VH-VL binders against Type II restriction enzyme NspV (nspVR). Designs and how they scored, part 38

Target 1, 219 residues: Type II restriction enzyme NspV (nspVR), of Nostoc sp. (p35677)
Amino acid sequence: TILTIEALRTEAAIFSAAESIHPEPLLYGVTDGKAVGTYIEQKFRLYLKEHYEFVQGNSASGIDFPGLLVDVKVTSIRQPQSSCPFKSARQKIFGLGYSLLIFVYDKIDNSTNRTATLNILHTIYVSAERTADFQMTRGIRNILANEGNKDDLIAFMSDRNLPVDEIEAGNVADEILRNPPMQGFLTISNALQWRLQYGRVIERAGQEDGILTVYRNNP
Short names: E, the ipSAE of ESMFold2; O, the ipSAE of OpenDDE; V2, 0.75 times the mean of E and O plus 0.25 times the DockQ between their complexes.

## First folded at step 18 (VH-VL; framework fv_roledumab)

Design s1 (from o2 with heavy chain F33S W52S L101S L103S, light chain Y92S; at its last look DockQ between E and O 0.03; V2 from the best seeds 0.00; counts 0 for: pae O 11.5 > 2, placed apart)
Fold by OpenDDE, look of step 18:
Structure s1 (fold): chain C 219 residues (1-219), chain A 122 residues (1-122), chain B 107 residues (1-107)
Amino acid sequence: as target 1 above (219 residues)
Amino acid sequence: QVQLVESGGGVVQPGRSLRLSCTASGFTFSDYSMHWVRQAPAKGLEWVAVISYDGSIKYYADSVKGRFTFSRDNSQDTLYLQLNSLRPEDTAVYYCARHPSRSGPYNAFDIWGQGTMVTVSS
Amino acid sequence: AIRMTQSPSSFSASTGDRVTITCRASQDIRNYVAWYQQKSGKAPKFLIYAASTLQSGVPSRFSGSGSGTDFTLTINSLQSEDFATYYCQQYSSTPFTFGQGTRVEIT
């Protein structure tokens, strides 16, 4: 059976529920978020491989399900963010170009059994067109709503320190005018590296088009 | 052949206790979390509780919290439900059900036992 | 908890009839719905998951549809062995809740 986006989301929900009540000895005492992320990603992938055929991601594709244009993100509820290989400043405005399947977990260690359980609190699917930066797109959309022009857009992008040169800023402004971006719901920031923050998508899941609640744990 | 078999049901007075068992066969019991679902006479299905693979995590419905407790013996492929402080509204057929956890396109309850009847009456 | 409202509670039908049962969720649960069949004195039997996917071994006369809040179970050409009570269930959010059930009786 070929993996579809619908099947992916359905299986993600089932996986989330099952994982939330699975004690894992290998994760006991583990505090490295990357290790936890790798565990979930690998386990989910293997879960799917048993019943579905799909093109697997690799370093070249940069995303986990290139055939579906979906990347998996795993983050702790305590710090709902992850690193992102940011390719272009345009992604901050127009989106990443692929969708996100986000697993939000709370890890709980059990010292008696020497196991750790990843309680999946949220599993969210963010459509590609909603993966842009919230404030950037909101600001742009407001400018357009107020009869803003190319100069206004360029000025706005400059004020926000968008990492583009003057020529590219002009090109981006032209594209915005032709094809206004949809409202994004990520926070895309650059600290030591580009990062995606998911606080808003967690809050807005199920309330906005393109931000789907795949799974929610209500203990 | 995958199978679940409940036992331990009976008639008890309010406030009394009862212990139910569910024995699994035909699959690796320790790989699966298990659920209890109950059904009052001529009524619908109600989720009761879940216990994790090794019993380290237990969740209960609000209606049974503080009164019911789970345990499991993976060496015996058996699930237990201790019913304390029983009430008339606890009268039901109690089913154990398997929760697929590792692979495959499953829902929350793919395998069910035949059920065991618990009657609480004065 | 998410509420599943199932309708009708019961109805009579004849063999060969097209039967439709509906279930409405209190919120958007996408396609995270399962259907069960329960015969008198028996445990529930798993029929459908993901709103429209038949479990292995289930006859093709059974079908499910819907997404979001409204879901439907359809039996195309009811057979004598299909007289039973049917339940919908959501597994989008814990606790996993059931509809009230629909009893399909013989005319």
Scores: ipSAE 0.006, ipTM 0.509, lowest interface PAE 11.5, mean pLDDT 91
Fold by ESMFold2, look of step 18:
Structure s1 (fold): chain C 219 residues (1-219), chain A 122 residues (1-122), chain B 107 residues (1-107)
Amino acid sequence: as target 1 above (219 residues)
Amino acid sequence: QVQLVESGGGVVQPGRSLRLSCTASGFTFSDYSMHWVRQAPAKGLEWVAVISYDGSIKYYADSVKGRFTFSRDNSQDTLYLQLNSLRPEDTAVYYCARHPSRSGPYNAFDIWGQGTMVTVSS
Amino acid sequence: AIRMTQSPSSFSASTGDRVTITCRASQDIRNYVAWYQQKSGKAPKFLIYAASTLQSGVPSRFSGSGSGTDFTLTINSLQSEDFATYYCQQYSSTPFTFGQGTRVEIT
């Protein structure tokens, strides 16, 4: 069976429910969030391989499901964020160029059994056009609603310290006028890579087109 | 053909070190957690260590903790087990083993290598 | 560490016999049990995981059962190729542990 985005979401919900009650010995005492995230990403992909065919991600593609243009992120509810490779400043305006499937966990260790259970509290699908920065897209959409011009957009990008030179700022402003961006719902900062913060998509899942609740654990 | 091949076994004196390797072929190595299991001559099986898919999570049996180090090189499809401060009770055939990918818990071992013999004697 | 105790330590049996091997865990391990077959001079062969799920290619005469602390491997009609040593293994908690083995021998 060929993996589709709908099947991916359905299977992510099933996986989330099963994982939430699975005592995992390999995660006991692991405090490195990157290690936990990588482990769950691989476990999910192996789970899918039992039933589906799909193009697998690699270091060159930079995303987990390149045939679907979906990347998987696994993050703790305590600080729901991830890093993401910087490709272009445009990503803060138009989105990452791919969709996100986000697993948000709360990890509980059981010292008696020496296991960890990752309670998946939320699993969220964010369509590619919603992966832009919230404040950047809100400001741009407000400028457009007030009939702002190219110079107003360039001034806003400068005010927000978008990492672009004057030529690129002009090109991006022209693109905004041709193709107004949708409201984005991530918070994207210019740390060492993009730092994607998911607090808003967790709050708004199921309330916005393109921000879908795939799974929610009622604790 | 899915295959695991161990190497690096030999005869060494107590207190010395040895490095075992396990090369994988016929499957996507970086998808799988891997284990070492050993078997002393005419004895049962003893789990030694596990390493996760990317090498970031490792566990060791108490009998080897602090002396053995498990690592992997996913670019070369190879596992390594560094055996330090070897003791006579470490004498065994050492197998590398792969998790099955089809179900949980996936910590059972669906593919085993042929084993490499480590003998620790004075 | 979770102890896995197999019984019996050996079986004498004939072709066609029903063979039952038990494995007891020192604590509740749900169904996180695997069974392996090992012939002399060979690596172990994976038979069963999750207490009762047969690996692809394993003959249907093999079955596993149990949950919690008590587990059973059954060979319903022993064949000549089934004379070997059998191990149970828990993978509920590190360190993962094996039973001491059960030898199934020709009478």
Scores: ipSAE 0.296, ipTM 0.700, lowest interface PAE 5.2, mean pLDDT 89
ESMFold2 (binder alone), look of step 18: mean pLDDT 90; pTM 0.905

## First folded at step 19 (VH-VL; framework fv_roledumab)

Design q1 (from m2 with heavy chain Y106W; at its last look DockQ between E and O 0.87; V2 from the best seeds 0.83)
Fold by OpenDDE, look of step 19:
Structure q1 (fold): chain C 219 residues (1-219), chain A 122 residues (1-122), chain B 107 residues (1-107)
Amino acid sequence: as target 1 above (219 residues)
Amino acid sequence: QVQLVESGGGVVQPGRSLRLSCTASGFTFSDYFMHWVRQAPAKGLEWVAVIWYDGSIKYYADSVKGRFTFSRDNSQDTLYLQLNSLRPEDTAVYYCARHPLRMGPWNAFDIWGQGTMVTVSS
Amino acid sequence: AIRMTQSPSSFSASTGDRVTITCRASQDIRSYVAWYQQKSGKAPKFLIYAASTLQSGVPSRFSGSGSGTDFTLTINSLQSEDFATYYCQQYYSTPFTFGQGTRVEIT
């Protein structure tokens, strides 16, 4: 059976529910968030591999399900962030070009049993069109709503320190005028490393078009 | 064919070291947890250690903790168990075993090697 | 560590017999129990996981049952090739532990 986006979301929900009640002894005491994230990703991938045929991601593709244009992100509810996926200024405005399947977990260790449970609190699907930067797209859309022109857009991008030269800024502005971007819901934080913040998509899941609640569990 | 083959066993004196290997074939090695289990002569099975699929996490039995080191090379589909400070009670057949990463309780030791004998005696 | 108490240690049976081996855990381990068969001089063979799920390729005469603390391996009709030592295992918590084994001998 070929994996579809719908099947992916369905299975993600099933996986989330199953994982949330699974005591895993091999996670007990593990504090490395990257290791936990990788565990979930690996486990989910292998689960799908047992039931579906699909093109698997690799380092070259950069996304987990290149055939579906979906990338999997895993984050702890305690720190809902991950590495920045944006590779260009255009992606901040128009989106990543692929969708995100986000698992939000809370890891609970049980010292009595020496097990750990990954309680999946949220599983969210963010459509490609909604993967742009929230503030950037909001600002752009406001400018357009107020009869802004090319100069206004260029000025805005400049003020936001968008890493584009003048020519590219002009081109992007023209594209914005022709095809206004949809409101994005991702946020990039300025820290030692640029990180993608998921707080907004968690909050808005099921309330906005293109941000789907795949699974929700009470903490 | 899915197969695990242990090697490196032998006869050593107490306090010496030995390195065991387990070579996997017929499956994607990096998708599995791997374990070492040992069996002393005419005795039962004793779990020794586990290593994650990527080698990032390891757990050891208290009986071997601090003396044994578990590692893996996924590029070579090989496990390694470094046995240091060997004791007579470490005498056993050592098995490597495959452990699938699966949901719920659907993940026991589904494939075993034939084992390699380690004898520690003065 | 979780103790797995297996019983009996050994017994004799005949071909065609119904054989039952029990394993008791020192605490609730849900269904995280596996059963293995080991013939003399051979590696353990995987039979059952999740307490009651038969591994692919294992004859249907083998079955497992139980949850929580009490588990049972049953061989409905013992065959000549079934004379071996059987082990239960918990993989609920580290360290993983095995029962002491049950040797099934020919009468």
Scores: ipSAE 0.894, ipTM 0.952, lowest interface PAE 0.5, mean pLDDT 95
Fold by ESMFold2, look of step 19:
Structure q1 (fold): chain C 219 residues (1-219), chain A 122 residues (1-122), chain B 107 residues (1-107)
Amino acid sequence: as target 1 above (219 residues)
Amino acid sequence: QVQLVESGGGVVQPGRSLRLSCTASGFTFSDYFMHWVRQAPAKGLEWVAVIWYDGSIKYYADSVKGRFTFSRDNSQDTLYLQLNSLRPEDTAVYYCARHPLRMGPWNAFDIWGQGTMVTVSS
Amino acid sequence: AIRMTQSPSSFSASTGDRVTITCRASQDIRSYVAWYQQKSGKAPKFLIYAASTLQSGVPSRFSGSGSGTDFTLTINSLQSEDFATYYCQQYYSTPFTFGQGTRVEIT
């Protein structure tokens, strides 16, 4: 059976429910969010491998499911964010270039029996076109709605400290006019490593096109 | 042909060191947690250590903590256990064991090596 | 650390007998129990995990049961190759621990 995006979402929901129930012997006392995230990603990939055929990600592809153009992100409910390699300033406007499947966990350690449980509170699918920055795309879309020109777009990008030079800013502004961006729903902090913040997609899941609730614990 | 093969055992004096290795074949080594378990002559099984699939996290039994160092080389499908400051009570057959990453109780030590004997005596 | 206590420590049996080995955990470990068979001079052989799930290739005369603190390994109609030492193991919490072993001997 070939893995599809619909099957991926269905299996992510099943996985999320099961992971939330079973104590994890080797996670007690682990506070490193990267280790917890990698654990969930590996476990989910191996779970899928038992039932499906798919192209697995590697360091060259940079995403977990390159055949589907989906990357898996795992984050804590306490600060639902992750790092992402900076590739182009265009990503804040046009999106990451791939979709996200986001597991949001709360890790509970039980010191009496020395076990941990990974409670998955939300699992969210974000379509690629929704992965741009919320404020950046809202500002740009407002400028376009008010018949703004290339100079207005360049000024806005400068005011928001988009990391582009004057030539690239002009090229991006031309592209915006030719191909207006959709509203994005991430918060993307300017840095050499993008910091993707997921609070808005957690709030809006199931309420916006392209931001889908895959799993939600109570309700 | 899934296999684990230990080596590096021998006879040493107290206070000396040995390095054990375990070579894996027939499976994707980097998908698995790996363990060392030892068994003193005519005694039961004692868990020694675990290493995560990527080598990032390691846990040791209290009896060996600070003296033993567990590592893995996923490019060579090999585990290493550095045994320092050896004591007579470390005398045992040392086994490496594979631990699958599955949900809940559906994983345990499914593949064991043949063991390598470590003897610590004057 | 979770203690695993096996009973009996040894006993004699004949081929065809039903053999029952029990294992008690010092706390609730749900179903995080495995059973191993070890013949003299050999590595442990994996039999059962999740308290009751037989590993592939293990004869159906072996079965496991229990949850919580009390667990049982049963061998129905003991065969000559079944004379060995049997260990239970918890993998609920580190340090993972084994029972002390049960030696099943011929008469």
Scores: ipSAE 0.729, ipTM 0.859, lowest interface PAE 1.1, mean pLDDT 91
ESMFold2 (binder alone), look of step 19: mean pLDDT 92; pTM 0.932

Design q2 (from i4 with heavy chain M103L, light chain S31N; at its last fold request DockQ between E and O 0.88; V2 from the best seeds 0.87)
Fold by ESMFold2, look of step 19:
Structure q2 (fold): chain C 219 residues (1-219), chain A 122 residues (1-122), chain B 107 residues (1-107)
Amino acid sequence: as target 1 above (219 residues)
Amino acid sequence: QVQLVESGGGVVQPGRSLRLSCTASGFTFSDYFMHWVRQAPAKGLEWVAVIWYDGSIKYYADSVKGRFTFSRDNSQDTLYLQLNSLRPEDTAVYYCARHPLRLGPYGAFDIWGQGTMVTVSS
Amino acid sequence: AIRMTQSPSSFSASTGDRVTITCRASQDIRNYVAWYQQKSGKAPKFLIYAASTLQSGVPSRFSGSGSGTDFTLTINSLQSEDFATYYCQQYYSTPFTFGQGTRVEIT
């Protein structure tokens, strides 16, 4: 069976429920978010591989499911963010170029049994067009709604320190006028690598087109 | 064919060292937790150590902590167990064993090597 | 550490017999139990996980049951190739531990 986005979402819900009740001794005392993230990503991929055919991600593709244009993100509810490779400043306006499947966990260690359980509180699917920055797209959409011109868009991008030069800013402004962006729901901030913050998509899941609740574990 | 092959066993005096290897073939080695399990002559099975699929995290039985070091080289599909400060009670057949990452209540060892014998005798 | 106690230590049986081996955990381990078969001079062979789920390729005469602390391996109609030592194993908590083994011998 060929993996589809519908099957991916269904299987992610099943995976989330099963993982939430599994005490794992090999995670006890693990505090490294990278290790927890890799555990979930690898286990989910291997679970799917047992039943489906799909193109698997690698370092060159940079995303987990390149055939579906979906990347998996795993983050703690305590600080729901992750790193993302910078590809283009346009991503803050038009989206990452791929969809996200986000597992949001709370890790609960049991010192008596020396086990840990990854309680998946949310599993969220964010379509590619919703992965742009919230404030950037909100400001741009307001400018367009008020009949702003190219210069207004360039000024806004400059005020927000979008990492583009004047020539790129002009080209981006022209593209915005031809193809107005949808409202994005991520918060995208820079370090040496982008940080994606998921608080808003967690809040808005199930309430916005393209921000879907795949799984929710009520406490 | 899915296979694990141990090597490096032998007869050594107490206090000496050995290095065991386990070579994997027929499967994607970097997808699996790997374990060492040992069995003294005519005795039962004793778990020794586990290593995460990427080598990042390791756990050891108390009987070997501080003396044994577990590592893996995923580019060579090979597992290593460094056995230091060997004691007569370390005498056993040493097996490497594969532990799949599988959804649900799964933690069993689905593939075992043939074992390599370590004898520690004065 | 979680102790796994097997009973009996050995059992004499004939081809066609129904054999039952029990394993008791020193605490509740849910169904985090595996069973292995080991023939003399060979590596263990994986039979059952999750207390009752038969691994692919294992004959249907093997079955497992139990949860919590008490677990059973049953061989319905013993075959000549089934004379071996059987081990239960818990994988609920490190260190992972095995029962001491049950040797099933020909009468």
Scores: ipSAE 0.830, ipTM 0.915, lowest interface PAE 0.7, mean pLDDT 92
Fold by OpenDDE, fold request of step 21:
Structure q2 (fold): chain C 219 residues (1-219), chain A 122 residues (1-122), chain B 107 residues (1-107)
Amino acid sequence: as target 1 above (219 residues)
Amino acid sequence: QVQLVESGGGVVQPGRSLRLSCTASGFTFSDYFMHWVRQAPAKGLEWVAVIWYDGSIKYYADSVKGRFTFSRDNSQDTLYLQLNSLRPEDTAVYYCARHPLRLGPYGAFDIWGQGTMVTVSS
Amino acid sequence: AIRMTQSPSSFSASTGDRVTITCRASQDIRNYVAWYQQKSGKAPKFLIYAASTLQSGVPSRFSGSGSGTDFTLTINSLQSEDFATYYCQQYYSTPFTFGQGTRVEIT
């Protein structure tokens, strides 16, 4: 069976529910968020591999499901962010170019049983066109709504320290005028490395077009 | 076919060291947790150690902690168990075993090697 | 460590018999139990996981049951090739632990 986006989301929900009640002894005491994230990604991939045929991501593709243009992100609820393979400043405006499947977990260690449980609190699907930066796209859209022109856009991007030179800023402005970006809902920041922050996505899931609630664990 | 092949066993004196290897074939090695399990002569099975699929995390039985070191080379589809400060009670057949990463309780030791014998005696 | 108490240690049976081996965990381990068969001079063979799920390729005469602390392996209509030593295992928590083993011998 070929993996589809719909199947991916369906299976993600099933996976999330199952993982949330699984005591994992091999995660006990693990505090490295990267290790935990990799565990979930690996486990999910292998789960899908048992039931579906799909093109697996690699270092070259940069995303987990290149055939579907979907990347999996895993983050703790305590710090809902992850690294981003940022390629261009344009991604802050026009989106990453692929969709995100985000698993938000809370890891609970049980010292008595010497197990750890990854309680999946949220599983969210963010469409590619919604993966742009919230404030950047909001500002751009406001400028356009107020009869903004190329100069206004360039000035705005400059004020926001968009990492582009003057020529590229002009090119981006032209593209914005031709194809205005949709409202993004990520926070894309550069602190040591480019990161995606998912706070708003978590809050808005199910309330905005293109931000789908795949799974929610009600408190 | 899926198989694991252990090697490196032998006879050594107490306090000496030995390095065991386990070579995997027929499956994607890096998708699996791997374990060492040993069995003393005419005795039962004893879990020794586990290593994550990427080698980043390891757990050891208390009986071997501080003396044994588990590692893996995914590029060579090979496991290694460095046995230091060997004791007579370490005498056993050492098995490597595959452990798939699956949802819930649906992963256990599904493939075993033939084992390699380690004898520690003066 | 979680102790797996397996019983009996050994017994004799005949072909065609129904045999039952039990394993008791020192604490609740849900259904994170596996069963293995080991013949003399050979590596353990994977039989059952998740307490009651039969591994692919294993004859249907083998079955597992139980949850929590008490588990059983049953062989319906024992065959000549079934004479061996059987082990239960918990993989709920580290260290992973095995039962002492049960040797099934021919009468």
Scores: ipSAE 0.914, ipTM 0.960, lowest interface PAE 0.5, mean pLDDT 96
ESMFold2 (binder alone), look of step 19: mean pLDDT 92; pTM 0.940
OpenDDE, look of step 19: ipSAE 0.901; ipTM 0.955
ESMFold2, look of step 20: ipSAE 0.805; ipTM 0.906
ESMFold2 (binder alone), look of step 20: mean pLDDT 92; pTM 0.940
OpenDDE, look of step 20: ipSAE 0.898; ipTM 0.954
ESMFold2, fold request of step 21: ipSAE 0.688, 0.817, 0.826; ipTM 0.850, 0.922, 0.917
ESMFold2 (binder alone), fold request of step 21: mean pLDDT 92, 92, 92; pTM 0.938, 0.939, 0.939
OpenDDE, fold request of step 21: ipSAE 0.913, 0.913; ipTM 0.959, 0.959

